# VHH binders against Ubiquitin fusion degradation protein 3 homolog (ufd-3), part 19

Target 1, 271 residues: Ubiquitin fusion degradation protein 3 homolog (ufd-3), of Caenorhabditis elegans (g5ees6r586to856)
Amino acid sequence: PLVPVPDFYIIGLAGKGEKAIAKLKELNEKQDAFQLNPDQINGLEELFVLPTSSNYSSEVTQSAFEMSLQWPVEHLTPVLDFLRIALTHHSLNSYFCDRERGQELVGRLIAILVSDPADVALKVLVCRCIANAFSHPVGRNLFASTELSTLAPLVVRQVLNEKTVLQMSAATALANWSLALLQQSEQCEQLGPKEDLLRAILNGIESVDSFGYLGEDAIIRLLQALVTVMWGDASVIRLAKNRNIAQIAARLKDAVSNDSGKNIARDIVEM
Short names: E, the ipSAE of ESMFold2; O, the ipSAE of OpenDDE; V2, 0.75 times the mean of E and O plus 0.25 times the DockQ between their complexes.

## First folded at step 8 (VHH; framework vhh_7sr4_2)

Design p2 (from b7 with S99E; at its last look DockQ between E and O 0.83; V2 from the best seeds 0.00; counts 0 for: pae E 2.7 > 2)
Fold by OpenDDE, look of step 9:
Structure p2 (fold): chain B 271 residues (1-271), chain A 120 residues (1-120)
Amino acid sequence: as target 1 above (271 residues)
Amino acid sequence: EVKLVESGGGLVQPGGSLRLSCAASGFTVSDYEMGWYRQTPGKQRDLVADIYSGGSTKYGDSVKGRFTISRDNTKNTVYLQMNSLKPEDTAVYYCAAGEEALYGKTFDYWGQGTQVTVSS
């Protein structure tokens, strides 16, 4: 049931985002040039009270993000948390992930990932934004066409962080990424993207002697990402095998107690 | 709406076992830190066990080796397996959910609590 990724993972809300809202307002008071007005704040708050099925969108909310995303990086935690939710709405997904705006978004996310390595919260939220961007076609297309040599290794690096919440968020992003590429390849032949993502993952994890410090759920998501990107593609499978995917899968398997995880690892070896 | 519903508490003899369940609704448990706490009248609420997003766990010193926290993502439920129970384990046990990594060590949601009594 978990092989390959059956559907895109969405990291949704718990409650009404009270902490995020409070933090946003607190940090907003510290802003000079990009301070949000009450309408903009209200526009953002709507994201936590409306279901994703409502397909919420407004110019005020869009402008709120355009303004707040210009805040200092250390103030972006609540902003990214809101953005994570925004990206699950079809219209907002299209807005942020389309063409030039999409490229700007990717650039901003990359900048955050290469910022202060101690800021785990920001990295978690970046990964969650990436994951949730795959909830709609425009976001899928954005990241499917994004330069994988830059962003993918950065996401993979987060999987190996000591914080399991970051591991899970990053692995989820990779799983969604793999699924998007798989679906695209089924529609039209595209050479490169699946191989590039696989290489990025393998480059990051192949030197890891033991995955025991990773959370079990993160390992499972990582395994899902691997098996999904390889799924049905002889070329990608060959590439993986030439990179000792069997040994890597074995090490991942050893760090998992859950049968579902073990099964995915076995499937990878048997491909 | 977010809700945590606890079950599985009761009376047990010393050395016995109980399994507590916390059924969550309104959010995905695998994306949050889920914790079990316990409290006796007039005392502070203490951490029993935590499971973080990703699957790592943490235990209070007094329950290490005896209690196990786990999560079933398919059921959106967190469990606390309590073995080798002692009278000192008698308390109201609470399930909690939060995002420590994002906004600090405060939980966003709490269950109603379930009574665990260990007595001969």
Scores: ipSAE 0.787, ipTM 0.910, lowest interface PAE 0.6, mean pLDDT 92
Fold by ESMFold2, look of step 8:
Structure p2 (fold): chain B 271 residues (1-271), chain A 120 residues (1-120)
Amino acid sequence: as target 1 above (271 residues)
Amino acid sequence: EVKLVESGGGLVQPGGSLRLSCAASGFTVSDYEMGWYRQTPGKQRDLVADIYSGGSTKYGDSVKGRFTISRDNTKNTVYLQMNSLKPEDTAVYYCAAGEEALYGKTFDYWGQGTQVTVSS
């Protein structure tokens, strides 16, 4: 079953990163104050070859990120590529998503998206970092407590981008976010974070006349996010109905041919 | 372990059809650009069809309208439906996977290939 989201998605395989490491080494030579040493580069390279079950972490690798995240934004693509892998390892997730470092990380991701860089790779990797942060509890807690009024709308805007890889990365982040908030609400009451995420999504898509340009898998992932955030919650469902969810779901349904996607859209109307 | 395994090649008459399959393991096909490429002896691999992570598709000019790439995410498999086959379609067909929009377009993983022969 696709809804509610059955488990957190992880984007981007480790195991072969020759292009990422080559670009990192190239850009490293251009750094002055934050140049990585060979041990730090080796620590990052190990991330691409180890399985997520290895729970890889080292202080050298932590320091490599501390230095390279300070590079100019135009040099961050390979750094973020390593970071989205690092966040799939429990120890590195816990390290970077803790209270202090996590707030700095969120602020950095916001700043990149606000700058709206021409390089689509930066936006893709920001969305992948967000999505993969949900793979472990500390990352889930960070994003469940993060201000939704700023970051969530920025991610939703990426779903509507013309590049299908960005659509998919952003929609996957939203699906993971929805699942994290659903699981949190099953354990304790909140100040309305599911409603906030739903509002961010609806605000971003309610004016779209046709979703035909979106890839079908991205539409299905967006539908998964909507159903999951509404799952079993009468107040969230009522909010969605008051925001014309039935017409929005119909437009999404019209853009998919897959029966699974049509069924999810129908479930939204019937909730 | 990331692996791509092609199947469905063979000998077919001109005007006939074949369906190629690419079974993927170790990753999810919907998260990556997947493609079919073909190679005749002494030539570079030529694009046949691409399917992007969001599901949109692109075709080489010589196969447009005759070939269809598709994806079954529940089977983690990519297909190439080849209709109205011509002798010029004779080649080894390779399945490929790669990251989109990063570091230029280069496919990181390739299958072993499956032979398609169109001859009377």
Scores: ipSAE 0.330, ipTM 0.672, lowest interface PAE 2.4, mean pLDDT 87
ESMFold2 (binder alone), look of step 8: mean pLDDT 81; pTM 0.809
OpenDDE, look of step 8: ipSAE 0.637; ipTM 0.859
ESMFold2, look of step 9: ipSAE 0.182; ipTM 0.498
ESMFold2 (binder alone), look of step 9: mean pLDDT 81; pTM 0.807

## First folded at step 9 (VHH; framework vhh_7sr4_2)

Design q1 (from p2 with A101V; at its last look DockQ between E and O 0.55; V2 from the best seeds 0.00; counts 0 for: pae E 2.1 > 2)
Fold by OpenDDE, look of step 9:
Structure q1 (fold): chain B 271 residues (1-271), chain A 120 residues (1-120)
Amino acid sequence: as target 1 above (271 residues)
Amino acid sequence: EVKLVESGGGLVQPGGSLRLSCAASGFTVSDYEMGWYRQTPGKQRDLVADIYSGGSTKYGDSVKGRFTISRDNTKNTVYLQMNSLKPEDTAVYYCAAGEEVLYGKTFDYWGQGTQVTVSS
């Protein structure tokens, strides 16, 4: 039987991040007000040599991010790449996603998403950061309580970009988001956030005539996000049906050859 | 550690088929661009097929309609189904992995290669 998102997706490392490190150092030399010192750089580099299962955290690494996140937006590519990894560590997740710092992070991510529509790399990394933030409870709580009317539509918009890597990253973020909301609703009755996320997704995709230009895996992740946010919730399901979820699911299904994807679409229709 | 291991190469007659596999470890293939390239001695390495994160594919002109690149995320493996093979397809085939948009259009990791020989 098909299930919703079974576990949170984590976008981990591929190798030791040599390119990211090189780019970070290159761009660091261009910084005037927020240049990192050698210890800070070293603190960031450690993220690429430690397993993601490690609970790595240091004040130096924290300060490195606080400093580098203030760089010009066009210089943030390596910084966000490091941040993506940082968020998979429990202590760093807690640090960046907790309360006021978490809100600042969300604000920064939003700013990046709207800063340059042509910078696909930055958008990919923002989505990956969001996705990886869900790897721990503090990050889950942050985005579960975040104003969805602003961030969710921005993420949904990225799903529809022509670049499939961005589609996938954004869809992954949405899938994790859906799972977090589902889990929270099982603990306490909170109907608003699930409905808001669903509305954001539907508002973004309902006018799309054909999803054929989307990558198949991205579509599957999107379907997972939809079915997960709806899962077991009569109110959310009703909302979806009133918004013609069946027709949308059918269009998504038509763009997928994989049986898994088709099955999820079918399940959505049958809910 | 990141590793790519190719398999499935061999000798086949013209018109025959082969299926190459690239088993990846150290990362999730669905999050990265995966590619198949081929090279003959003394010549440059040429793109055969790419599968991008998200699932879109791209093929070299000479193999369109005959080759299919696919990915099994559960096995963290990329495949190249080669049908209607021709002598011109004889080469060492390499699997590659990398990021598409972050740090330029370069692959970061390569497999050891597998020999494909098409001969009567």
Scores: ipSAE 0.809, ipTM 0.917, lowest interface PAE 0.5, mean pLDDT 93
Fold by ESMFold2, look of step 10:
Structure q1 (fold): chain B 271 residues (1-271), chain A 120 residues (1-120)
Amino acid sequence: as target 1 above (271 residues)
Amino acid sequence: EVKLVESGGGLVQPGGSLRLSCAASGFTVSDYEMGWYRQTPGKQRDLVADIYSGGSTKYGDSVKGRFTISRDNTKNTVYLQMNSLKPEDTAVYYCAAGEEVLYGKTFDYWGQGTQVTVSS
C-alpha cells in the first residue's frame, strides 16, 4: 500500500558519477581557500560506486565535505550531489546531522533556498539531501524536530515550481518528513510537530486554484505526505478539516488520473 | 549494476499498436528523466518521448497524439504505448535514463534496443 508512506524514500544513486566527478574536479581548480586534495576527491568518488547499504565512513571524506561545502554557492552543485549520497550512509549521516554540524548544514540549505537560485539544480539537490537525510535516525531527528518553521515552508514552495524534477524532489522530502513525524509520535505522545508540518503544507498550497501543471507522481507524493502526517491522529485531522483539507484534496484529485492518487485523496476526505 | 532492458518490439501492420517496456534495475526510475529514442540505420537517434522525474512528459513532433510514455514506479518500469503505427515508425527503439538538470541534459544509460517494424 502507498499510505501511510511505507518506508523512507531514498533519492537514488547517480549511476557511475563520472559527470559529477568531472564537474567537481573542474570547480575544484577554481578554489583559492578550500581546494580538495586527490585523496579527498577519491573519497567522494567512492560514494558513487558503493552500494547504498554500505556504511562507508572516512575522515578524509568527512574533511572533503567540510571544505567543499564552503565553496561559493554557484559551485555547490556537485558537492550537494555527493552529499545526498553520503547521507544514505549511516555514519556519514550521523556525522553531518549531529547537533552542531546539523544546525550548520540546515542553515546552509535554508540560505540556498532563500537565495532562489536561477539554476534549478541547486534547489533539486537541497531537496534530495533533505529527503535522504531521513534514511537514518540522526538525520530524522535533525530535520523533523528542529527547524520546521523556516525550512519546511521553503521546501513546500519547491513543490509548486514549474520544473517537475523539483516538484518530485520536494514532495519526496515532505513525504519522508511526514513519516518521520508519524514514527516519532508513535514512540511518545507528542503534540505540535505534525500540526506544524501540516500547516506549512497547507499554507503553501491552499491558494492554488489548479494543480494541473504539477506532475502526477509529485501530486501522489504530496498526497502521501498529507495522509501520513494525519494518520491516526484526531488532533491533526481536526486541524486539517478546519483548514479545508477536503477542498484541497479535491483539487489535487482532479489533477491525477491514477487510481492510487484518487484513492489517497478520498481517504484524506473521509478521515 | 545499472541495467535497462527493453521488450515488446516486433512486426506490426500499419495502423496497429505495440507496447514497449523498459525494465530498470540498479536505480529508481522516478528519480531520473527516462526516455525513448529511435534510430534508423545511418541516422542520429531521434527523441520519441521523455518522462521527467515528476511525471510530466514531452514528445517528438511526429509521434504526438499517437504515442504515450508512462511509468509504473511499483515495477520500476517505463512504457511506450504506440498507436496508429506508420511505416515511418520503423526503427530500433532505445530506452534511456539520465539526469534532467545536472551537468547538462544527457542520457548516461541506454538499453540494447528493440526492433519495431511496421509493414504490410
Scores: ipSAE 0.393, ipTM 0.701, lowest interface PAE 1.9, mean pLDDT 87
ESMFold2, look of step 9: ipSAE 0.370; ipTM 0.691
ESMFold2 (binder alone), look of step 9: mean pLDDT 81; pTM 0.807
ESMFold2 (binder alone), look of step 10: mean pLDDT 81; pTM 0.809
OpenDDE, look of step 10: ipSAE 0.774; ipTM 0.904
ESMFold2, look of step 11: ipSAE 0.342; ipTM 0.660
ESMFold2 (binder alone), look of step 11: mean pLDDT 80; pTM 0.806
OpenDDE, look of step 11: ipSAE 0.720; ipTM 0.887

Design q2 (from p2 with T106D; at its last look DockQ between E and O 0.69; V2 from the best seeds 0.00; counts 0 for: pae E 2.4 > 2)
Fold by OpenDDE, look of step 9:
Structure q2 (fold): chain B 271 residues (1-271), chain A 120 residues (1-120)
Amino acid sequence: as target 1 above (271 residues)
Amino acid sequence: EVKLVESGGGLVQPGGSLRLSCAASGFTVSDYEMGWYRQTPGKQRDLVADIYSGGSTKYGDSVKGRFTISRDNTKNTVYLQMNSLKPEDTAVYYCAAGEEALYGKDFDYWGQGTQVTVSS
């Protein structure tokens, strides 16, 4: 059932990434200072042919990402597409999300989100990278400890974009984020991050009169994010209620035909 | 490996209904744009209906109000409910998957097609 997020959503592979690979190679030819060599390209391609359970990692692949992530922002679409896959592998997740590298990654993702608001593809892929980072503990820890005042509002903003693919990707990121914070709080009492994420979400959506333009699946994921971050936490629930969560949930409910979505909205109201 | 398997086609009388199914494997349908197209011999393939990641839909003008595209994420399947069928709806119907937002309008995967015939 679609109530609290039961497990982390993973935006995985569809095929062998032929378009992504082709685009990567095309754009690689345009690079001057950070052009990938054949081994690096091959290292990236392997990500699309190996299942995530393979826990793929290599120094060549790592270096390929380090190099290609320095490309101009308008060339990063295929790079981010590879990165979202990379983050689903345990070793690569650890590599990119650990400590200083993790902070650099977050900084880069933020920069991409604000660099070109009109580039929907980049924003989608950033959100997907964030979502997939939660596939392993190191990524979970990174975003659980990340400054939410900067990144969370940016992700929430994407949920409200007219493109449903971006809505869904962003909502998925928020859902995973909520779950990670919930799990963390169960291990150690930390109320701040959950409250901060909730505030970020509410700040973004509370002024929306009608959610009818959102995709139904995106709404459901958003509802899941809300109910999950609130789950079992009296303080967070109180905060939500003081921010008129019931009315917001009602508006979300009205925009959903699916019973699962409606049920989540009702649960939120009844908390 | 990615695969799209279509079913539900057949012969139906004018005014009748059919429900097409497209079972996807190798990827999650909710993360992709899923589309139904139709083609008659010697003619181009035309869009019937699309459902985008997130749930928004788009329909060809000739089928608006009669056809409904939907998705069951639990079954990883896309459906096309066709009501009030007309002889003009006779065609091979194809299921397709792609990511327009990232790499353009070309679909990445296509099903084998299923024949729909509307005749008295």
Scores: ipSAE 0.779, ipTM 0.908, lowest interface PAE 0.6, mean pLDDT 92
Fold by ESMFold2, look of step 9:
Structure q2 (fold): chain B 271 residues (1-271), chain A 120 residues (1-120)
Amino acid sequence: as target 1 above (271 residues)
Amino acid sequence: EVKLVESGGGLVQPGGSLRLSCAASGFTVSDYEMGWYRQTPGKQRDLVADIYSGGSTKYGDSVKGRFTISRDNTKNTVYLQMNSLKPEDTAVYYCAAGEEALYGKDFDYWGQGTQVTVSS
């Protein structure tokens, strides 16, 4: 079954990332203060070929990100592309999502989304970094705290973008977020974060008259996020019902032809 | 490791139908652009169909209305339903995957191909 979300989604392609590497090298030549050396570039290149199950640990690769994340925002696309892969590795996830570095990372991701850049790739990669951060416990803790409620509404806004790749990347981040909060609540850390995520989603989509322009898979992923955050939680279900979830689910169902999506929307109504 | 494995090719008479499958491993098909391309001997690979993350589709002019790209996320598989086949559709059909919004539209990964032959 698709609900609750059965496992954390990971967004990435295994392979050498030829285009990402070429763009990184091109932009690296434009840097003065934060130019990467050849060893740092080689460390980043290895991320595209190593499996996530590898025991990857590299101070050179950590330093490559620490320098390249300081590049101008218009040069960050390839850096974020490498980072979303790095976050699938346990050691690099733990490093970048720790309390101090994680706060800096979240602040940068918020700043990019707030700036609403014309280059959709930056927004896509922010959402992919968030989604992949949930693949390991330190990233889950960083992104699932109530202190990050500013970020969730910004991600929800990306689901409504006209570009289907951004819709899907953002909805996948929300689905992972919902699963992380569901698992957290089953371990008695009850501070209201599921309600915060649900409110962020509903605030972002409640005024939308028709979801027909959204890709079907993005709608299904958004439905998965809604069911998962509500799963087995009477107070969250009550909040959703008070916010007219049945009408919202019906509008989402109208935009889906796939039986799986229709079934998930029906499950929301019947909860 | 990313792997794309095509199947479902074969010999068919004009007007017939075939369904090609592309089984993917190492990534989730709904997160990326997937495509079908075809190549006749001595020619460039031609677009047959694309399916984008989120489910939107695009078709080459010569197959529009006859071919349908789809995917089954539970099987991590992309399909090409080919109806009303013509001798001109004879080619090796390749499945492809890539990043759709980041660095241009060329695909990073290709399968080994499956032969479709429409007898004339």
Scores: ipSAE 0.283, ipTM 0.622, lowest interface PAE 2.4, mean pLDDT 87
ESMFold2 (binder alone), look of step 9: mean pLDDT 81; pTM 0.809

Design q3 (from p2 with E33Y; at its last look DockQ between E and O 0.70; V2 from the best seeds 0.00; counts 0 for: pae E 2.8 > 2)
Fold by OpenDDE, look of step 9:
Structure q3 (fold): chain B 271 residues (1-271), chain A 120 residues (1-120)
Amino acid sequence: as target 1 above (271 residues)
Amino acid sequence: EVKLVESGGGLVQPGGSLRLSCAASGFTVSDYYMGWYRQTPGKQRDLVADIYSGGSTKYGDSVKGRFTISRDNTKNTVYLQMNSLKPEDTAVYYCAAGEEALYGKTFDYWGQGTQVTVSS
């Protein structure tokens, strides 16, 4: 079943990062400031060789990220790739997403999204980091409490990019975001976050005449995000309907051949 | 651990059809760039079809209109439907997974390959 999002999506290939490691080392040699030492590099490499179930964490690895995240934006591709993996580990998730450090992380991700519009790789990795942050409670709480008016529209914008890998990564982030907000609302009443995320999504996609250029799987993830954020919430559903969600869902449906996608669109209309 | 397991190859007559499967484990196929390649002994491995993260597809010129690459996310499997097969399609077919945008378009994982033979 695809409706609502059944579980948080985790984006990662297990056990291989040779290219990322090579690129990291290459770029490390170019750093005048914040150059990583061999122990720090080793600490990062461990992330690609250990399963996420190992819950890997060390002060050396933490310091490696603190240093390398200060690199020029054009050098951050391997760093973000490592961070994507790091965020799937419980302890590292807690470290990077907790309180002040979490806010700093969000700020950094936003800065990357707006700093280089042409770098698709960086945008993909930012979206993947956001998606993977939801793998644990601290990350979920971070984004559930984060100001959505800034980050959410930026992520939605990536869904509409011509590159399907970016579409998919961004849609996945939104799907996880929706699920986190849904779960939070089920635990305690929260006014605003679900509406804000929904508004951000609708503001980004409502003017799109045809979604035919989007990958089908990205559309499905987007539909999942929509139906999940609306799920069981009369006020959010009313908001969506007042924003012509039925027509938007119809356009999304038209761009999907998969029955699962069509069914989600149908469900949105019938909510 | 990431693993790709191919199946569905075999002997078929010209004009016949085969459906290859690539069962993936250790990652979600919809999140990554995947493709089918084919290789004959002594020759270079050639791209047959690929499917990008998100669902976009591309095909080699020689197989356009005859082959279809698809993905079943529920089964975490990629398929290659091969119709109107020709003797020239005889090869070992390989499934591959990787990235298209981070470090250049590249495959990092490969299956063991499955033999497809088209002969009368």
Scores: ipSAE 0.651, ipTM 0.862, lowest interface PAE 0.8, mean pLDDT 92
Fold by ESMFold2, look of step 9:
Structure q3 (fold): chain B 271 residues (1-271), chain A 120 residues (1-120)
Amino acid sequence: as target 1 above (271 residues)
Amino acid sequence: EVKLVESGGGLVQPGGSLRLSCAASGFTVSDYYMGWYRQTPGKQRDLVADIYSGGSTKYGDSVKGRFTISRDNTKNTVYLQMNSLKPEDTAVYYCAAGEEALYGKTFDYWGQGTQVTVSS
């Protein structure tokens, strides 16, 4: 029942947001351009108290993001934390992931990952924003169809980080990505994006000697991504076999002790 | 809405075992930092065990080797297996959840607690 990925994972509210709000206010005082006013801060605060199922949208909240996403990268942690939640709301997802704003958003996320910040929180939140963007169709279209060749390898690199929270956030983004591409391909017979995601994953992990340092749940999520992108698709399966997926799956299997992970790895080999 | 509900407490004789459960809703337990704390009457809450995103665990010194924290992601539930129970383990046991990477380590959510009584 874990494969193919059964539903999009949503990384929901992490609390009442007291720490995120306090940090946002602290960093807001350091802004010269793009300083938020109290109404904009209140708009962001509402995101932490709304149910994840609500269809929240607010022009004040939109403007708060438009301003605060322009802050220096070292100040973006609380902004991305609010954005991660905003992307779970259909109207805000549609707003930020539209064709032009979405391209700018993806460019910002790429720039953060390319800079390889020492602050793991920034990388975690980039991956969580990507994961949650897949919760709605506009976000799925943005991330599945426009930036695979650049962004996907950067996300795969985060799976291999020493911090288990980053491993898990990145692997969850990849699992959602795989499901979005699977669903897209079931509606269209054109291939390419699934093969591109599979290549990005394999390029990033094929040279890894041992996955023993990864958390088991992150490995399972990565295995889910691999099975899901290959699911029912002979050409993608053939590409995986040509890239020695069986050896890669065996190394992943060696790093998990639970039956769920071992069964998924076996499914990959037998496809 | 994030919600944590503990169960499995009760009365047990010294040397016995109990398994506490913490059912979570509103988030996925494997994405977050989870823990068990306990509180005896008149004292502050003390750490019993933590489980981090990705599965690594930490234990308080007084319970190491006797208690085990674990989780079942299919039921979105965190457990505390308590073996070789002693009268000093008598307390209300609380489940907690929080972020581990963003703003410092804090627990943002707490359950209502479940009573464990170890009595000869």
Scores: ipSAE 0.272, ipTM 0.630, lowest interface PAE 2.8, mean pLDDT 87
ESMFold2 (binder alone), look of step 9: mean pLDDT 80; pTM 0.798

